# Ledger of designs, part 32: VH-VL binders against q9umr5

Target 1, 268 residues: q9umr5
Amino acid sequence: SYKPVIVVHGLFDSSYSFRHLLEYINETHPGTVVTVLDLFDGRESLRPLWEQVQGFREAVVPIMAKAPQGVHLICYSQGGLVCRALLSVMDDHNVDSFISLSSPQMGQYGDTDYLKWLFPTSMRSNLYRICYSPWGQEFSICNYWHDPHHDDLYLNASSFLALINGERDHPNATVWRKNFLRVGHLVLIGGPDDGVITPWQSSFFGFYDANETVLEMEEQLVYLRDSFGLKTLLARGAIVRCPMAGISHTAWHSNRTLYETCIEPWLS

## First folded at step 14 (VH-VL)

Design pl10
Fold by OpenDDE, last read:
Structure pl10 (fold): chain C 268 residues (1-268), chain A 122 residues (1-122), chain B 112 residues (1-112)
Amino acid sequence: as target 1 above (268 residues)
Amino acid sequence: QVQLVQSGAEVKKPGSSVKVSCKASGGTFSDYAISWVRQAPGQGLEYLGYIIPIFGTARYNEKFKGRVTITADKSTSTAYMELSSLRSEDTAVYYCARGSYDSTGYEPFDYWGQGTMVTVSS
Amino acid sequence: DVVMTQSPLSLPVTLGQPASISCRSSQSLVYSDGNTYLYWFQQRPGQSPRRLIYKVSNRDSGVPDRFSGSGSGTDFTLKISRVEAEDVGVYYCMQGTKWPFTFGQGTKLEIK
């Protein structure tokens, strides 16, 4: 039998968005138990990410307990960060494949058309002012806002991304790294035509330097220092990169070709 | 000069709802936190919650168990605080306040409304 | 929740004399960025509160020099070097480090 699949949605999202993904899984892997977690939907997805991590943890623990052979995680957009944190804090998770589906794994620094309804004016240059404060850090968006022009503020004020990345020292860094390294495979999915994740390379742990030049994963300090285990995972052949062009952000979970190419191989 | 003007006094019956408005003028609206604080007669200040309008949602003090709803209309630069299932102990002056930015970053409660008295009585 | 405890709750002061208000938090108010988000507010009779001090010791514009804030970690103090008649009112400390943000009970300053 196939291992159970747990799906975690993204910002302003819900379980309904994954109806096509469920169909694909059922067709290609009949009998697979797929659970789309219906937590923190819609506006509730703006709640602090650590709060979300706790909620999702409570939901996945019983699922994992019933699947001693392991489970697969498919985590979309903001959900990818939630899942990474989840795997960092859980010392007994049994995740075989962690599929990060177009997630801002290295943070977000952009105000694309997708976010324009939320940010009526360009806020990219000044969002750091509110986000890197206690008031801003109570919202998920600020928890992974990564302003390359205000790196010191990010490192010191980010209450989520900087911590799970091990970019700021904290007492759980070693343990979280150990826990995260329990994952069998880390599957990173994203693409240049996403239109939301900015830069799109963030889905592959790439990100801007101070000049807004995109550096790849292997150039990042978190990799070089192996602060949360990326270097170790890569060395053991546990990281899979699956870039795909021509896919908009809201279509990653509803594209058959993408599913067959980047997701399906890791659901066995 | 930034000003916050709140709606007028309200008298409500127990079990009903009240919605207080806070209109901001003299500056931008969306990228500042609007906080709501109340003060019962002769008592101290209590933080209800706050909204950052650009995010479209508020952070709430869980003490109120979902009775408080804070919203913002960016088009009118107006924040709202609605309190449902009113009780006598909800009788208080309700204040809105807005933060500001300085060289140190964001700082809350730089500007205050004049307060809105809400009386809950049968 | 972080509990903010002020002392004294009532503070009668003679004009021209100094005043001191203590505020203690149940846990450290040092945020991840190294700042301490402790605030002091003044509320004169019949008026809305106004912010006097932000981040422990920064005085707001228009606040007289005779007001000063100090402290660290869990212990904070608001001092008035020379109390004036206009200083009558209730003073509150507030922490903005951990949600939900919380106020002290307030200290009522009166003239003897």
Scores: ipSAE 0.936, ipTM 0.972, lowest interface PAE 0.5, mean pLDDT 95
Fold by OpenDDE, look of step 20:
Structure pl10 (fold): chain C 268 residues (1-268), chain A 122 residues (1-122), chain B 112 residues (1-112)
Amino acid sequence: as target 1 above (268 residues)
Amino acid sequence: QVQLVQSGAEVKKPGSSVKVSCKASGGTFSDYAISWVRQAPGQGLEYLGYIIPIFGTARYNEKFKGRVTITADKSTSTAYMELSSLRSEDTAVYYCARGSYDSTGYEPFDYWGQGTMVTVSS
Amino acid sequence: DVVMTQSPLSLPVTLGQPASISCRSSQSLVYSDGNTYLYWFQQRPGQSPRRLIYKVSNRDSGVPDRFSGSGSGTDFTLKISRVEAEDVGVYYCMQGTKWPFTFGQGTKLEIK
């Protein structure tokens, strides 16, 4: 039998968004128990990410317990960060494949059309002002806002991303790294036509430097320092990068070709 | 220069709802936290919650168990606080407040509304 | 929740004399960025609250220099070097470090 699949949705999302994904999984892996976690839907997805991590943890623990052979995680957009944190704090998770589906794994600093209604260009440049405060950090978006021009504020004020990245020292860094390394495979999916994740390379742990030049994963300090295990995972062949063009952000979970190419191979 | 003008006093029956408005003028609106605080007669200040309009949702004090709804209309620069299932103990002056930015970062509660008295009585 | 405890709750003061209000938090108010988000508010009779101090010791514009804030960690103090008649009112401390943000009970300053 196939390992259970747990799906975690993204910002302003719900379980309904994954109806096509469920269909694909059912067709290609019949009998697979797929659970789309119906937590923090819609506007509730703006709640602090650590709160979400705790909620999702409570939901996945029973599922994992019933699946001694292991489970797969498909985590979409913001959900990918939730899942990464989840795997970091759980010392007994049994995740085989962690599929990060167009997630801002290295943070967000975007003003794309999709986000312009939230963040006009002028505001994008100034969002750090509210986000890197206690008031801002109570919202998920700010938890992974990564302003490359205010790295000091990010490192010090980010209550989520900087911590799970091990970019800021904390007493759980070693343990979280150990926990995260329990994953069998880390499947990173994203693409240049996403239109939301900015830069799109964030889905592959790439990100802007101070000049807004995109650097690859291997150029990131978190990789070089192996702060949460990326270098180790890569070394043992546990990281899969699956870039795909022509897919908008809201279509990653509903594209058959993408599923067959980037997701399906890791659901066995 | 920034002013917060709140709606007028309200008298409500127990079990009903009240919605107080807070209109901001003299500055931008979307990237500031609008906080709601109440004060029962002769009592201290209590934080209800706050909204950052650009995010479109609020953070609530769980003490109110979902009875508080805070919204914002960016087009009118107006924040709203709705309290449902009103009780006598909800009788209080309700304040909205807005933050500001300075060289040290974001600081809340730089500007206050004049307060709105809400009386809940049978 | 972080409990903010003020003392005293009632503070009768002679005009021209100094006043001191203590505020203690049940846990450290130092945020991850190293700042301490402790605020002091003044509420004069019949008026809305007014922020006096932000981040422990920073005076807002228009606040007389006779007001000063100090402290660290869990212990904070608001001092008025020379109390004036206009200082009558209730003073509140507030922490903005951990949600839900919470106020102290208030200290009522009166003139003897």
Scores: ipSAE 0.927, ipTM 0.968, lowest interface PAE 0.5, mean pLDDT 95
Fold by ESMFold2, fold request of step 23:
Structure pl10 (fold): chain C 268 residues (1-268), chain A 122 residues (1-122), chain B 112 residues (1-112)
Amino acid sequence: as target 1 above (268 residues)
Amino acid sequence: QVQLVQSGAEVKKPGSSVKVSCKASGGTFSDYAISWVRQAPGQGLEYLGYIIPIFGTARYNEKFKGRVTITADKSTSTAYMELSSLRSEDTAVYYCARGSYDSTGYEPFDYWGQGTMVTVSS
Amino acid sequence: DVVMTQSPLSLPVTLGQPASISCRSSQSLVYSDGNTYLYWFQQRPGQSPRRLIYKVSNRDSGVPDRFSGSGSGTDFTLKISRVEAEDVGVYYCMQGTKWPFTFGQGTKLEIK
């Protein structure tokens, strides 16, 4: 029998968005128990990410308890940040595969087509002004907004991303790193035609320097300092990178070739 | 010159709803926190919630969650606060307020509306 | 919620004399960015509140220099060096560090 799969959705999302992914899993892994968590749907996905982490934690505990051999996480977009935080804060998680499906793991800095529905005028250069305040940090987008031109503000004001990345000192950093490192595999999925995650390499822990040049994961300070375990995981052979071109942000969970190439092999 | 103009006074029965508007003029609107605060007669200030219109959703004080809805219309630069299931304790002046940006970043409550008296008669 | 406690709640003052209003929070108001999100507001009779002081000690434009704010951590003070007739009203502190953001009870300043 196959390990249960837990699915965590993204911004302005709901469980219906994953109907094709569920079909693919049923076809290739019949009998797999798949739970798509129906929490923080739609506009509720803008609630502070720590509130979302708390709610998702409560939902995953009984699923993990009934599966002592382990579970898999498939976490889409903003949901990948929720899942990474879960892996850090849960002392007793039993996640084998953490599948990060086009998630802004190093943050977001872009007014893309998806964000233009939300932000009809280009504003990426100015959003730091409200995001790096207590008023902005009450919204999930600001929790992972990462303005490369105001990195000092990001490092000091981020209530979420700077903490789970170990970019700002905090008392739980050692415990969170230890917990995250218990994951079996970290599967990173994304691609250049995503259109929303900016830079798209954020899905692979890449991000802009101050000149908006993308530095890859191994060039990032969080990797070099191994602040939350990326260097250790890579050295252990536990990081799988699965880039795929030609997929827009809303299509990652409904593309069969992507599923078969990047997801299916990790759903033991 | 930023001005916030609120809708007129309302008298409501218990159990009904009220919707107060707050129109911003003389400045930009979408990337500021638009806050709602109330003041019962002879009492202090109480924060209901706020919206940042570009995000299209609001944060609510849990005390009022379920009864308060805060929205914004970017095209008219107008924010709204609706309070449902009214009680006599909801009798208050309701204020909207907008922040500003300066060299130290974002600062709340720089501009205030004139207030809207809502009276809930028993 | 962070509780903001003001003292005194009623402050009769002789014209031209100093006044001091205390505001205490139930937890530190220092945010992760090093800023302290503590604000003071004045509400004159029949008017909307007006922001006087932002981030502990910064006077707003048009606020007379007889008003000053100070404090750190959990203890804050608004001072008026010499009270004038126009200062009559209610003064509120507010914290903006942790949602829900909260106000003190208010201090009524009156001329004796």
Scores: ipSAE 0.839, ipTM 0.921, lowest interface PAE 0.8, mean pLDDT 92

Design pl10
Fold by ESMFold2, fold request of step 17:
Structure pl10 (fold): chain C 268 residues (1-268), chain A 122 residues (1-122), chain B 112 residues (1-112)
Amino acid sequence: as target 1 above (268 residues)
Amino acid sequence: QVQLVQSGAEVKKPGSSVKVSCKASGGTFSDYAISWVRQAPGQGLEYLGYIIPIFGTARYNEKFKGRVTITADKSTSTAYMELSSLRSEDTAVYYCARGSYDSTGYEPFDYWGQGTMVTVSS
Amino acid sequence: DVVMTQSPLSLPVTLGQPASISCRSSQSLVYSDGNTYLYWFQQRPGQSPRRLIYKVSNRDSGVPDRFSGSGSGTDFTLKISRVEAEDVGVYYCMQGTKWPFTFGQGTKLEIK
């Protein structure tokens, strides 16, 4: 009846954080098989994102194989980038709904409360110096760090985000776009009170220009050039945008109103 | 001027562990890669791993297969390298090193500690 | 892992004569940003290593201009135009493009 749901967690997170989301799904969609992947927990979430993509790929293959009718992905924070990469690298994925819970889809540029706890001094203006080096790119935060004042460094040094966004040419770009476009729906969730994702519009493929003015998804080159399929998906009516104010970064998977409004409709 | 001062020489038995410290002074610490490199007697240099203290976690050379642990204490500007299940081939001088920033970006190994001799013998 | 191969491993040189040390990598060291993360270090007897050259050809401040680095892709060279007594020691190349970052075996430079 209901498609299985696979949950992918974010930075410094674990499968236990999703217990309330599991309860909501059980109440509204009884009998749904929900798997919260228990990989790269805590400090292991700082491993290179391609390493995480490989591990999560191995975990999702048997779940997808058991469900030929399809599965849904619910992917939180950094986990949304892992999931988007999965959709690109897997030519055999059967994902219907990809539900992105406050994920930095166009990158991160901010010293916010969640990251300030990790980084007690202000670092955003200086982090590009180590992030855009081979030493920094061995850490997940640097894999999606996007300094709008050093976009040239980002475009050339990013080992992850610039590639999955199609912002830098590479041999797999056509295949990754084809694979991504097999998704049924892309559900984008986030909001202005998140407090961690900076700018919060990154969760909707918006991002800063050089003046730190946010340009929305449709103003981004990756959309206009359809570099990985966003324009095609939007034209199909396959992109759902579900912004919600009043939700902090750690509360997206434990807010019932958000679940009912933004997640539940897509768990067929 | 930046200076890296390491803890003193150690003599250890096989199967035990050793923890070497590396204290930075005269500069900032948290946003650099702090690397650990060793040199067995008469041998070349081998990269063990590094930490960027602001991330609080390290990258390790898989050759050591979980025997090495690298940590940092930002409040004291001190990095640590712990090597467990010591073998006689772990006898070496252990160095810490810190990079620097210049016009071409981040560059590794600008500053080196004095080295810590670790001898593993029965 | 990227293997770094130096030659020669032992280099006796007459004082005042040139010296040349070769370093070859098993893979290209050109990173996606166009930089080549190839480094040269000098270790004098009884001392910690010292960085001489970064990113193929850039001399560190305080390194004499008789030292120069060159090369591209997989083949690199450190040259000393006129060897002085203070140059005795072991020279290492290192790649910083792909983790784990790796050193060459070292070249021991001696005055004959």
Scores: ipSAE 0.832, ipTM 0.916, lowest interface PAE 0.8, mean pLDDT 91
Fold by OpenDDE, fold request of step 17:
Structure pl10 (fold): chain C 268 residues (1-268), chain A 122 residues (1-122), chain B 112 residues (1-112)
Amino acid sequence: as target 1 above (268 residues)
Amino acid sequence: QVQLVQSGAEVKKPGSSVKVSCKASGGTFSDYAISWVRQAPGQGLEYLGYIIPIFGTARYNEKFKGRVTITADKSTSTAYMELSSLRSEDTAVYYCARGSYDSTGYEPFDYWGQGTMVTVSS
Amino acid sequence: DVVMTQSPLSLPVTLGQPASISCRSSQSLVYSDGNTYLYWFQQRPGQSPRRLIYKVSNRDSGVPDRFSGSGSGTDFTLKISRVEAEDVGVYYCMQGTKWPFTFGQGTKLEIK
């Protein structure tokens, strides 16, 4: 039998968004038990990410317990960060494949046209002002806002991303790294036509430097320092990068070609 | 410069709901946190919650167990606080307040509304 | 929740004399960025609250220099060097470090 699949949705999302993905999984891997976690839907997805991590942890623990052979995680958009944190805090998880589906793994710094409804004005350059405060950090978006022009504020005020990345020292850094390294495979999915994740390379742990030049994963300090195990995972062949063009952000979980190419191979 | 003008006093029956408005003028609206605080007669201040309009959702004090709803209309620069299932203990002056930015970052409660008295009585 | 405890709750003061209000938090108010988000508010009779001090010791614009804030960690103090008639009112401390943000009970300053 196939290992159970747990799905975690993204910002302003719900379980309904994954109806096509469920269909694809059922078709190609019949009998697979797929659980789309219906937590923190809609506007509730703006709650602090650590709160979400705790909620999702409570939901996945019993699923993992019933699947001693392991489970697969498919985590979409913001959900990818939730899942990474989840795997960092759980010392007994049994995740075989962690599929990060167009997630801002290295953070977000952009107000694209797609997010214009959220950012009616070009506020990208000023969002750090509210986000790097206690008031801002109570919202998920600010938890992974990564302003390359205010790195000091990010490192000191980010209550989520900077911690799970090990960019700021904390007492759990070593343990979280150990826990995260329990994952069998880290599958990174994203693409240049996403239109939301900014830069799109964030889905592959790439990000802006101080000049807004995109650096690759291997150029990032978190990789060079192996602060949360990224370098170790790569060295043992546990990281899979699956870029795909021509896919908008809202289509990653419903595109058949993407599923067959980037998701399906890791559900066995 | 920046002014917060709240709606007028309300008298409500127990079990009903009240919605107080707070209109901001003299500055931008979307990138400031608007906080709601209440004060029962002769009592201290209590934090209800706050909204950052650009995010479109609010953070709530869970003490109120879902009775408080805070919203914002960016087009009119108006924030709203709705309290449902009103009780006599909800009788209080309700204040809205807005933060500001300085060289050190965001600072809340720089500007206050005049307050809205809400009386709950049978 | 973080509990903010003020003392005294009632503070009668003679005009021209100094006043001191203590505020203690149940846990450290130092945020990850190294700042301490402790605030002091003044509420005169019949008026809306007014922020006096932000981040422990910074005076707001228009606040007389006779007001000063100090402290660290869990212990904070608001001082008035020379109390004036216009200083009558209730003073509140507030923490903005951990949600939900919470106020002290308030200290009522009156003239003897």
Scores: ipSAE 0.937, ipTM 0.972, lowest interface PAE 0.5, mean pLDDT 95
Fold by ESMFold2, last read:
Structure pl10 (fold): chain C 268 residues (1-268), chain A 122 residues (1-122), chain B 112 residues (1-112)
Amino acid sequence: as target 1 above (268 residues)
Amino acid sequence: QVQLVQSGAEVKKPGSSVKVSCKASGGTFSDYAISWVRQAPGQGLEYLGYIIPIFGTARYNEKFKGRVTITADKSTSTAYMELSSLRSEDTAVYYCARGSYDSTGYEPFDYWGQGTMVTVSS
Amino acid sequence: DVVMTQSPLSLPVTLGQPASISCRSSQSLVYSDGNTYLYWFQQRPGQSPRRLIYKVSNRDSGVPDRFSGSGSGTDFTLKISRVEAEDVGVYYCMQGTKWPFTFGQGTKLEIK
């Protein structure tokens, strides 16, 4: 009775991280078929995002084929970017709800506790130098690194984010927009206490200008030009924004109140 | 100034493995690409793969299948290349190299190690 | 993989005369940022390689003025205006635009 749910994990993550989310779905929507994809886990999540998109595409095709009524996607952190690219490249997807769970949709520019665990001090001011090179673009973090002080380098060197955002011209832009617009709902989830996604408004398609002032989704050029369909989706009433304070980055998929408020209503 | 010092020459039997070290000194280490390149006797250069130590993961030339493992230890500024299931064709000098930054970006292969001869005898 | 083809593979040259080495790629080396990631290396006998030229035409520090690089798209050239005895060695081009990054076969420069 309930549409199948496909779960896509984030950076340094694996399918085990979603055990509580699975419990919540089973309790509220008994009988829902939930598949947590266990591809590119751990350090394999650092592989180029286009390689991850191709691998996840191959995994979701049979699931979608067996569910002609449609499926839902729940995509966490880096996984939300994988899912958005997936929806752009698949002209035959049948996704109803695309649930983006604290994903850096407009990119990352973060001196955050989580990234500091991974990187030394001054990381955010210097990372553009290797990220905006062919050597850096072979790693997923660099595929969505978005330095607002070197936006020209980002726009020209990004092999992933600038393309799926329609920020740099490419021959597939029109087709990708058409494919993405086939979703029923875009559900954006995130909050100010995330601690990793920087700025946290990236989860809602907000991002820094050159002064590190956050511009909201409706102020972004990609929205105003409707480069991949955000303006069309919003006008259609298909964008749901569900911010929640008090949740750290690793807790989005293990908070019952968040699930009941922001996720459960969209898992028809 | 930056120096890359590699471990000494090795003689190995087919089917075994070898691990070559590359210690960096005289500069920072973790935010550069550390590349591994080999050169068979009388032959040209072949790119094996590279690691950016801050990410802790390497990219590999698929030609070597799953036989190459590249790692780094940030605390000792040392990169490692391990080649398993050795064949006589793997006899080569193995080099490590590090890039540098200019005013607007990254440039590869500015500094090279002295090379490590690995001989695989049947 | 991008194939890098050098010509000639062997280059005997008289001291004081010019030398020219060609490098051709199987596809354009222009990256989305407008840069062309084409590099030239020199390997003197018994030594590690040394970078001479980065991004087509930029000489590295300490490289003599007699070395120059040029080209675009798929066709590139390294020139030595007047060959000196110290220039003996093997010269490699390398592309850094598309992974896996690849080297040409090498050109062995010798004095006649």
Scores: ipSAE 0.849, ipTM 0.924, lowest interface PAE 0.7, mean pLDDT 92

